# VHH binders against FERM and PDZ domain-containing protein 2 (FRMPD2), part 6

Target 1, 301 residues: FERM and PDZ domain-containing protein 2 (FRMPD2), of Homo sapiens (Human) (q68dx3r342to642)
Amino acid sequence: RDLCVVLLNGQHLEVKCDVESTVGAVFNAVTSFANLEELTYFGLAYMKSKEFFFLDSETRLCKIAPEGWREQPQKTSMNTFTLFLRIKFFVSHYGLLQHSLTRHQFYLQLRKDILEERLYCNEEILLQLGVLALQAEFGNYPKEQVESKPYFHVEDYIPASLIERMTALRVQVEVSEMHRLSSALWGEDAELKFLRVTQQLPEYGVLVHQVFSEKRRPEEEMALGICAKGVIVYEVKNNSRIAMLRFQWRETGKISTYQKKFTITSSVTGKKHTFVTDSAKTSKYLLDLCSAQHGFNAQMG

## First folded at step 12 (VHH)

Design t6 (from r6 with G100S)
Fold by ESMFold2 at other seeds, look of step 12:
Structure t6 (fold): chain B 301 residues (1-301), chain A 124 residues (1-124)
Amino acid sequence: as target 1 above (301 residues)
Amino acid sequence: EVQLLESGGGLVQPGGSLRLSCAASGFTFSSYGMSWVRQAPGKGPEWVSGIDTSGGSTYYARSVKGRFTISRDNSKNTLYLQMNSLRAEDTAVYYCARGSSETYYIDEGYFDHRGQGTLVTVSS
């Protein structure tokens, strides 16, 4: 049986596995292939409704595979069983990462999350990050390209929503000018500055999941952002999310689940905040994710 | 006056079994879901298992699923926990509590147990 794992550099890795294979076995194979040493930050996730759900290492692949996968050990058509190597735990400062390859993986995911608009920031920062990514790949502004001749595709460095707002021509000109005026940086040095900027963003390291209000006729979409620092409650309108409440772990007494319901009990106010998820499995997942993020925060300091 | 009395703890070797009981009084037992919660030395409270009012639905922490079985006898106002294949990490004081919700305790002051608990020690 065949499984596709998407790596952060965009590579699609075909992994062959047995009927008794676990997520942990696949994770070990994939991280060994990628020569990753600092494994505690990473996990394998599946995508459901444009959200990533991390898997436990002991989970058997047949429990999560598409229907028909375990019944036919076929060499083809297994692209529909796809997992993603993703960062689950985000350090507070990139200096805590011991190896350059680990920092490169953080850079790759953060860059992808910016481009895919999973991680939001203002226009000035988006342009700055685009220039840093250019510097990481090309170094100095090309000397032979004094005229505004495109040496990059704007879509590879700037999110589509900003391109729509500014136009591709204006983005090309402004990014090129900023690149020309920037200090010479290459590869890892530019990536480190990219990491430095993204670590200051409010949604850095926040894992976002859709939930709904428990209120009468719950029609408003909400989201929970779970991260090392705690839980953020968002209201979602027009595919845009606004933080409404924030619970640092020290402000949280307990988290509980019952069927599809997920409840945060504040230690500051004693109030309970209840959200409805799409399934009991999702509620349990969110509780486990909170436990994992809380534990990571305690270890990192 | 709500009262819960846990019993049945003791010393066992890894792989052994124990059965815990919780005698309830002071409230209508059959109207409440119930849980077992444990606290290991130096750790915060950990929800172990929950059961609805009738016993029709049971819930387990991943660390104990397949090894522990929660049950209740509403005619005797008693909650039970059958613990099999015990491991050293199961060593803790075990408490019963009202409510079947799975819970992760961040602030230890938010764990409200109703009895003194019963100690389970798993060691070779």
Scores: ipSAE 0.658, ipTM 0.831, lowest interface PAE 0.8, mean pLDDT 88
Fold by ESMFold2 at other seeds, fold request of step 13:
Structure t6 (fold): chain B 301 residues (1-301), chain A 124 residues (1-124)
Amino acid sequence: as target 1 above (301 residues)
Amino acid sequence: EVQLLESGGGLVQPGGSLRLSCAASGFTFSSYGMSWVRQAPGKGPEWVSGIDTSGGSTYYARSVKGRFTISRDNSKNTLYLQMNSLRAEDTAVYYCARGSSETYYIDEGYFDHRGQGTLVTVSS
């Protein structure tokens, strides 16, 4: 049996496994292929409804595979089984990462999350990050550049929504001008600057999942952001999210689930905040994610 | 006044079995879901298992699923935990609690145990 693992550099790996293979076996194969040594920050995830859900190492692949994957010796067009190598735990400062390859993976995921609009920031910062990514790949502004002749594809560096708001022409001109005026950075040095900018963003390292309000009208969409520092509650309107509440771990007494309900009990107020998820499985996943992020935070100090 | 009296703990070898009991009083037992929560020496509380009011639905922490069985007898106001294939890491004080919800305790003061618990020690 075959499954596809998408790496952060965009490479798609076909991994051969048997019917009893675990997520852990695939993870070990993939991280070995990628020559990763600092493995504790990474996990394998599947995508559901544009959200990534991390898998436990001992989970058998047959339990999560799409219909028909178990019956075949080879992948069919209807039964593509795809997992993603992703960062689950984000360090507070890139200097805590011991190996340059690990920092490169953080750069790759943050860049991809910016482009795919999973991580939000203002237009000024989006342009800055685009220029830093351009410098990471190409270094200094080309000496022989004709200003009207593009040397990069705008969509590779700037999110589509910003291109639509500013127009492709204006984005091209502004990024080129910023690149021309930038200090000489290349490769890892530009990536480190990229990391320094992104680690200051409010949503850095925040894993966002859709939930719904128990107390508001049933049609109101909410989201939970789960990260090393705690839990953020968002209201979602028109594909935009606004932080409404923040619970640091020290401000949280306990987290519980029952059926599709996920409840945070504040240690500051004693109040319970309940959200509805799409399934009991999702509620348990969010509780386990909170437990994992809380444990990671304690390890960082 | 809510009272929960845990019993049945003891010393057992790895691979052995124990059955814990929790006698409830001071509330309508059949109207509440129930849980077992354990606390190992030097560690915070850990939810182990939960059961709905009738016993029709049971829930287990991943670390005990397949080895432990929660049950209740509403006519005797008693909650049970059958513990099989015991391991050293199961060593803890075991408490029963009202509520069937799986819970992660960040502040251990938010574990509202009402009894003294019963000590289970798994050791060679």
Scores: ipSAE 0.664, ipTM 0.857, lowest interface PAE 0.9, mean pLDDT 88
Fold by ESMFold2, look of step 12:
Structure t6 (fold): chain B 301 residues (1-301), chain A 124 residues (1-124)
Amino acid sequence: as target 1 above (301 residues)
Amino acid sequence: EVQLLESGGGLVQPGGSLRLSCAASGFTFSSYGMSWVRQAPGKGPEWVSGIDTSGGSTYYARSVKGRFTISRDNSKNTLYLQMNSLRAEDTAVYYCARGSSETYYIDEGYFDHRGQGTLVTVSS
């Protein structure tokens, strides 16, 4: 049997495995292929509703595979089975990472999350990050380009929503001019500056999941941001999220789930904050994710 | 006043079985979901299992699923935990609590239980 694993550099890796194979077996094969050594930050995830859900290593592939995957050798597959190599645990400073390849993976995911609008920041920072990515790949501005002729595709460096608001031509001109005026950086040095900028963002390392208000009014769309520092509660309107509440782990007494409900009990106020998820499975996942992120915070920087 | 009285703990060999009981008084037992929570020596509280008001839905921590069975008798105001295939890691004081929610305790001061609990020791 075959499944596809999407790597952070964009490669689609076809992995051959038995029906009895586990997520852990696939993870080991993929990370070995990628020559990764600092594995504790990474996991395999599946995508549901544009959100990533990390899998436990002992989970059998047949339990999560799409319909027809078990019979793939006998019949043509009806659905592709795709997993993603993603970073689950984000260090507070890239200097805590021991290997340059690990820092490169952090750079790749953060760049992808910016481009795919999973990690928000203002327009000035988006342009700055685009220039840093250009510097990582091309170094300084091409000397033979006195007048800015396009030497890159804008969509590879700047999110689509910003391109739409500014126009592709204006983005091209501004990014090129910023690149021309920027200090000389190349390769890993530019990637480290990219990491330094992104690790200062409020949503750095925040894993965002859709939830709904428990209030009796029609469900208000909300989101939970789960990270090493704690939990952030967002109100969501028109694809824009605004932080309403923040719970550091020290400010949290307990987290509990019941059926589709997820509840945070504040140790500061004593209040219980309850949210509705799409399933009991999702509620349990979020509780387990909080447990994992809390444990990571106790161990790392 | 709400009271919960756990009983049935004891010393048992690995692989053995034990049945815990929790006698409830001072509230309408059938109106509440119930749970078992345990606390091993020197460790924080751990949610073990939960059951809804009627007994129709049961929930288990991954560490005990398939080995433990929660049940209730609303006519006797009693909650039960059948523990099979016991391991040394199951050694703890077991408490019953109102509410069936699976819980991750960050601050041990937020562990809310009633009564003294019942000690289960699994030792060769």
Scores: ipSAE 0.653, ipTM 0.833, lowest interface PAE 0.9, mean pLDDT 88
Fold by ESMFold2, fold request of step 13:
Structure t6 (fold): chain B 301 residues (1-301), chain A 124 residues (1-124)
Amino acid sequence: as target 1 above (301 residues)
Amino acid sequence: EVQLLESGGGLVQPGGSLRLSCAASGFTFSSYGMSWVRQAPGKGPEWVSGIDTSGGSTYYARSVKGRFTISRDNSKNTLYLQMNSLRAEDTAVYYCARGSSETYYIDEGYFDHRGQGTLVTVSS
């Protein structure tokens, strides 16, 4: 059997496995190929409805594979089974990462998430991050540049929605000028500045999942953001999310699930906050994700 | 006053079986879903299993699914946990609790056990 694992650098790795293979076996193969040493931050995920769901290492591939995958051994051209190597646990400061390759993976995921508009930030920060990515690749503004001739494609550095709002020409000019006026940074040094900027963002390290209101406006879309610090409750309108409530772990007594319901009990107020998910499986996943993120926060000190 | 009395614990070898009981009093037992929660030495509480009011739906933590079976007898106000294929990691004090919801305890004070629990020790 064949499956595709998408790496953070954009590579699609074909992994050969049998029906009895586990997620853990694939994870070990992929991380070895990528020469990763700090493995505890990473996991394999599948995508459902534009959301990533991390898999346990003990899970057998046949239990999560698309229909028909078990029955077609040794066919590579019809393989539709795709997993993603993703960062599950985000450190509070990149200095906690011991290896430059690990920091590079954090940079790659954050850059990709910004370009794909999975991580939101304001227009000024988007332009700043685009320039930092340019500096990571090119260093200083080209000294022998012919003015008005572009040396980069804007869509590789700036999200499509901002390009549409500003026009490609204006983005090209503004990013080029900001690059010209910037101090010399190149390679890893620019990536570290990128990480420093992104780790200050409100949605840094936040894993966002759709939920629904239990009592108020039950058709209204909401989301939970689960991260090392705790849980954020969002109201979602017009492809935009607004934080309504925040629960740090120290403010949380317990988290419970029953069928499609997910409940947070505050240890400060004693109040219960209940949300509805699309399935009992999703409610259980969110509980387990909270458990994992809470445990990570404790280990991070 | 609500009282829950756990019993049936003891020393068992790995791979063995044990059946826990919880005698309930002071409330209408059949009106509440119930759970088993365990606490290993030096660790916080861990939800193990839950059962609805009628016994029609049962729920299990991944660590025990397929090995443990929760049941209840509403005519005797008693909750049960059949524990098979026991492992050393199952060593803990076991408590019963009202509510069938799977729960992750962040603040250990939010597990208000109503009985002394029953100790299960799994050791060679």
Scores: ipSAE 0.658, ipTM 0.842, lowest interface PAE 0.7, mean pLDDT 88

## First folded at step 14 (VHH; from t6 with S100H)

Design u2
Fold by ESMFold2 at other seeds, look of step 15:
Structure u2 (fold): chain B 301 residues (1-301), chain A 124 residues (1-124)
Amino acid sequence: as target 1 above (301 residues)
Amino acid sequence: EVQLLESGGGLVQPGGSLRLSCAASGFTFSSYGMSWVRQAPGKGPEWVSGIDTSGGSTYYARSVKGRFTISRDNSKNTLYLQMNSLRAEDTAVYYCARGHSETYYIDEGYFDHRGQGTLVTVSS
């Protein structure tokens, strides 16, 4: 039986496994293939509704596989079983990462999250990050370049929403000019500066999941951001989110679930905040994710 | 009920200045960090600036640093934003925002409550 694991560099790895294989077995095979040493930050996730859901190591693959995967020993065109190698735990400073390959993986995911608009930042920072990614790949501005001949596709470095607002032509010109004027930097050094910029963003390391308000009809769309520091409550309007409330772990007295409901109780005020999820499974997942992120935060001090 | 009332917006030429005010009520103003957030037409919200409870520490988005100055008067329950060297790109509805707590709101760039906003238009 086959499954596909998408690596952060974009590589699709085909993994052979038994029906009773666990997520942990696949994780070990994939991280060994990728030569990753600092494994505690990574996990395997599946994607549902444009959101990543991390899997526990002991979970059996047959319990999460698409229909027919368990009954079919050979690959078919009906349903592909795909998992993603992702970073689950984000360090507060890249200097805590011991190996350059680990820092590279952080760079790759953060770059992809910026481009896919999972991690938001202002226009100035988006352009700066695009130039840093360009420097990481090309180094200095190519001196043999004819001014009007682009050496990169803007879509690979700048999110589509910014390209739409500025136009592709303006983005091309501005990024090229910023690259031409930038300091000599390339490879890992450009990636480290990319990491330095992104780790200062308010949503750095925040895992965002859709929820709904209990109090309004129709139920108002909201989101929960779960990270090492705590939980962020967002209101969602016009495909954008505004942070309404933050709970640090020390301010969180209790997190509980009941069926589709997820509840955070403030230890400071005693106030309860209840959200509706799409399933009891999702509610339990969010509770487990909070527990995992809280435990990671305790390690960080 | 927490209430935040923004004022001071208007039409200004590029390079001009405006001072925004935010009158706060329904909570102990001096116990909370405060921020300014803006939303341009058709765009998502953008955090602009933040200030701790005393006004001793101030924070700015890179797009406004050096041009905008946040301040507060705790005796008047009022937050201010002095906006200099205004650009067309500063055109937005500006919102006053209360943090969850002094330390965590300012450090994380989020807010607990938001007012209705005041419109700033920078146009030739």
Scores: ipSAE 0.000, ipTM 0.119, lowest interface PAE 20.0, mean pLDDT 81
Fold by ESMFold2, look of step 15:
Structure u2 (fold): chain B 301 residues (1-301), chain A 124 residues (1-124)
Amino acid sequence: as target 1 above (301 residues)
Amino acid sequence: EVQLLESGGGLVQPGGSLRLSCAASGFTFSSYGMSWVRQAPGKGPEWVSGIDTSGGSTYYARSVKGRFTISRDNSKNTLYLQMNSLRAEDTAVYYCARGHSETYYIDEGYFDHRGQGTLVTVSS
């Protein structure tokens, strides 16, 4: 009743909990419900400005809930407490995932991240991934429907930005033709090929967060991409982000925060690279996320 | 006046277990991420395991994953390392290491402080 958790398959799970319950308790309940066994890759996150922020397992729900949450029940939708089950740690190769359900969760999140433009790739790959998702759901091209009607909605498989650039009609035709010419592939096998393609992307497993230059000029919106390999600095303009700097962990001496400032110090040059976040809480979160991702990378070898 | 005092080392046979402790003083323990680092005779330091401020996230080197468990008790200002299924290659001096609460050290030469160490010897 009191808490909604959105699963990667789109299901909204209502979790009944005490005001003293922790994030960890909810996580255990949700992952048990979903029959997940490889739990170390997952976390619970809240959404802020279309970005996901992962929560510590020891965090009390009352500390993060909307102000009216404790006054139960039957609050308005504006008072709904919603968390998301998300993948926090992305393996370098899907073969490291031992359970088919775990691979399916990776597929679901990567597909959603492609469609919602959190994970970018070139036009050719976007079309390929759309076809693979179509194959995962429908299998082979349905010959009997060629002249009756389109058998899919382009918006469910291709990101809006590509539909705008190519037009919906051209996308429909191109994806249908690629599907018709593709080899027989369906279900989990199509999902595995989707994973194989996405794991090769430069932004695979990169958790992107908005930051600003220390000068805060209007044209200098920036982002940090934090992943197992290190940190990527992006310049952002009109939904286009360009990698400007890359810091592998071995090239990074330390990461520091002070109030709203987040600083990366190069171990090679000693130079400091400082970014401004919206709050001291966000700066601390990014530091903790770097620590977590660096530790995960060490585990993978 | 930061102090980190490791204990719990000793001689163990292969396949055995040990629990290491690190008593912390002179700082607000719950505000810092902590790590275990080991140094085998004649070798450089090797990061073994890390834990965030709350203990909610734990991390392990590939060589110890599944065998070692890091934990902390912030009410006792103590960091732990449970070491199971020990091997001869685990023989080393084990150090407790602190990160600053607003600084995460990645290069081993940038660790803020480490303790005096406790010797673990795995031998027949």
Scores: ipSAE 0.071, ipTM 0.561, lowest interface PAE 4.9, mean pLDDT 84

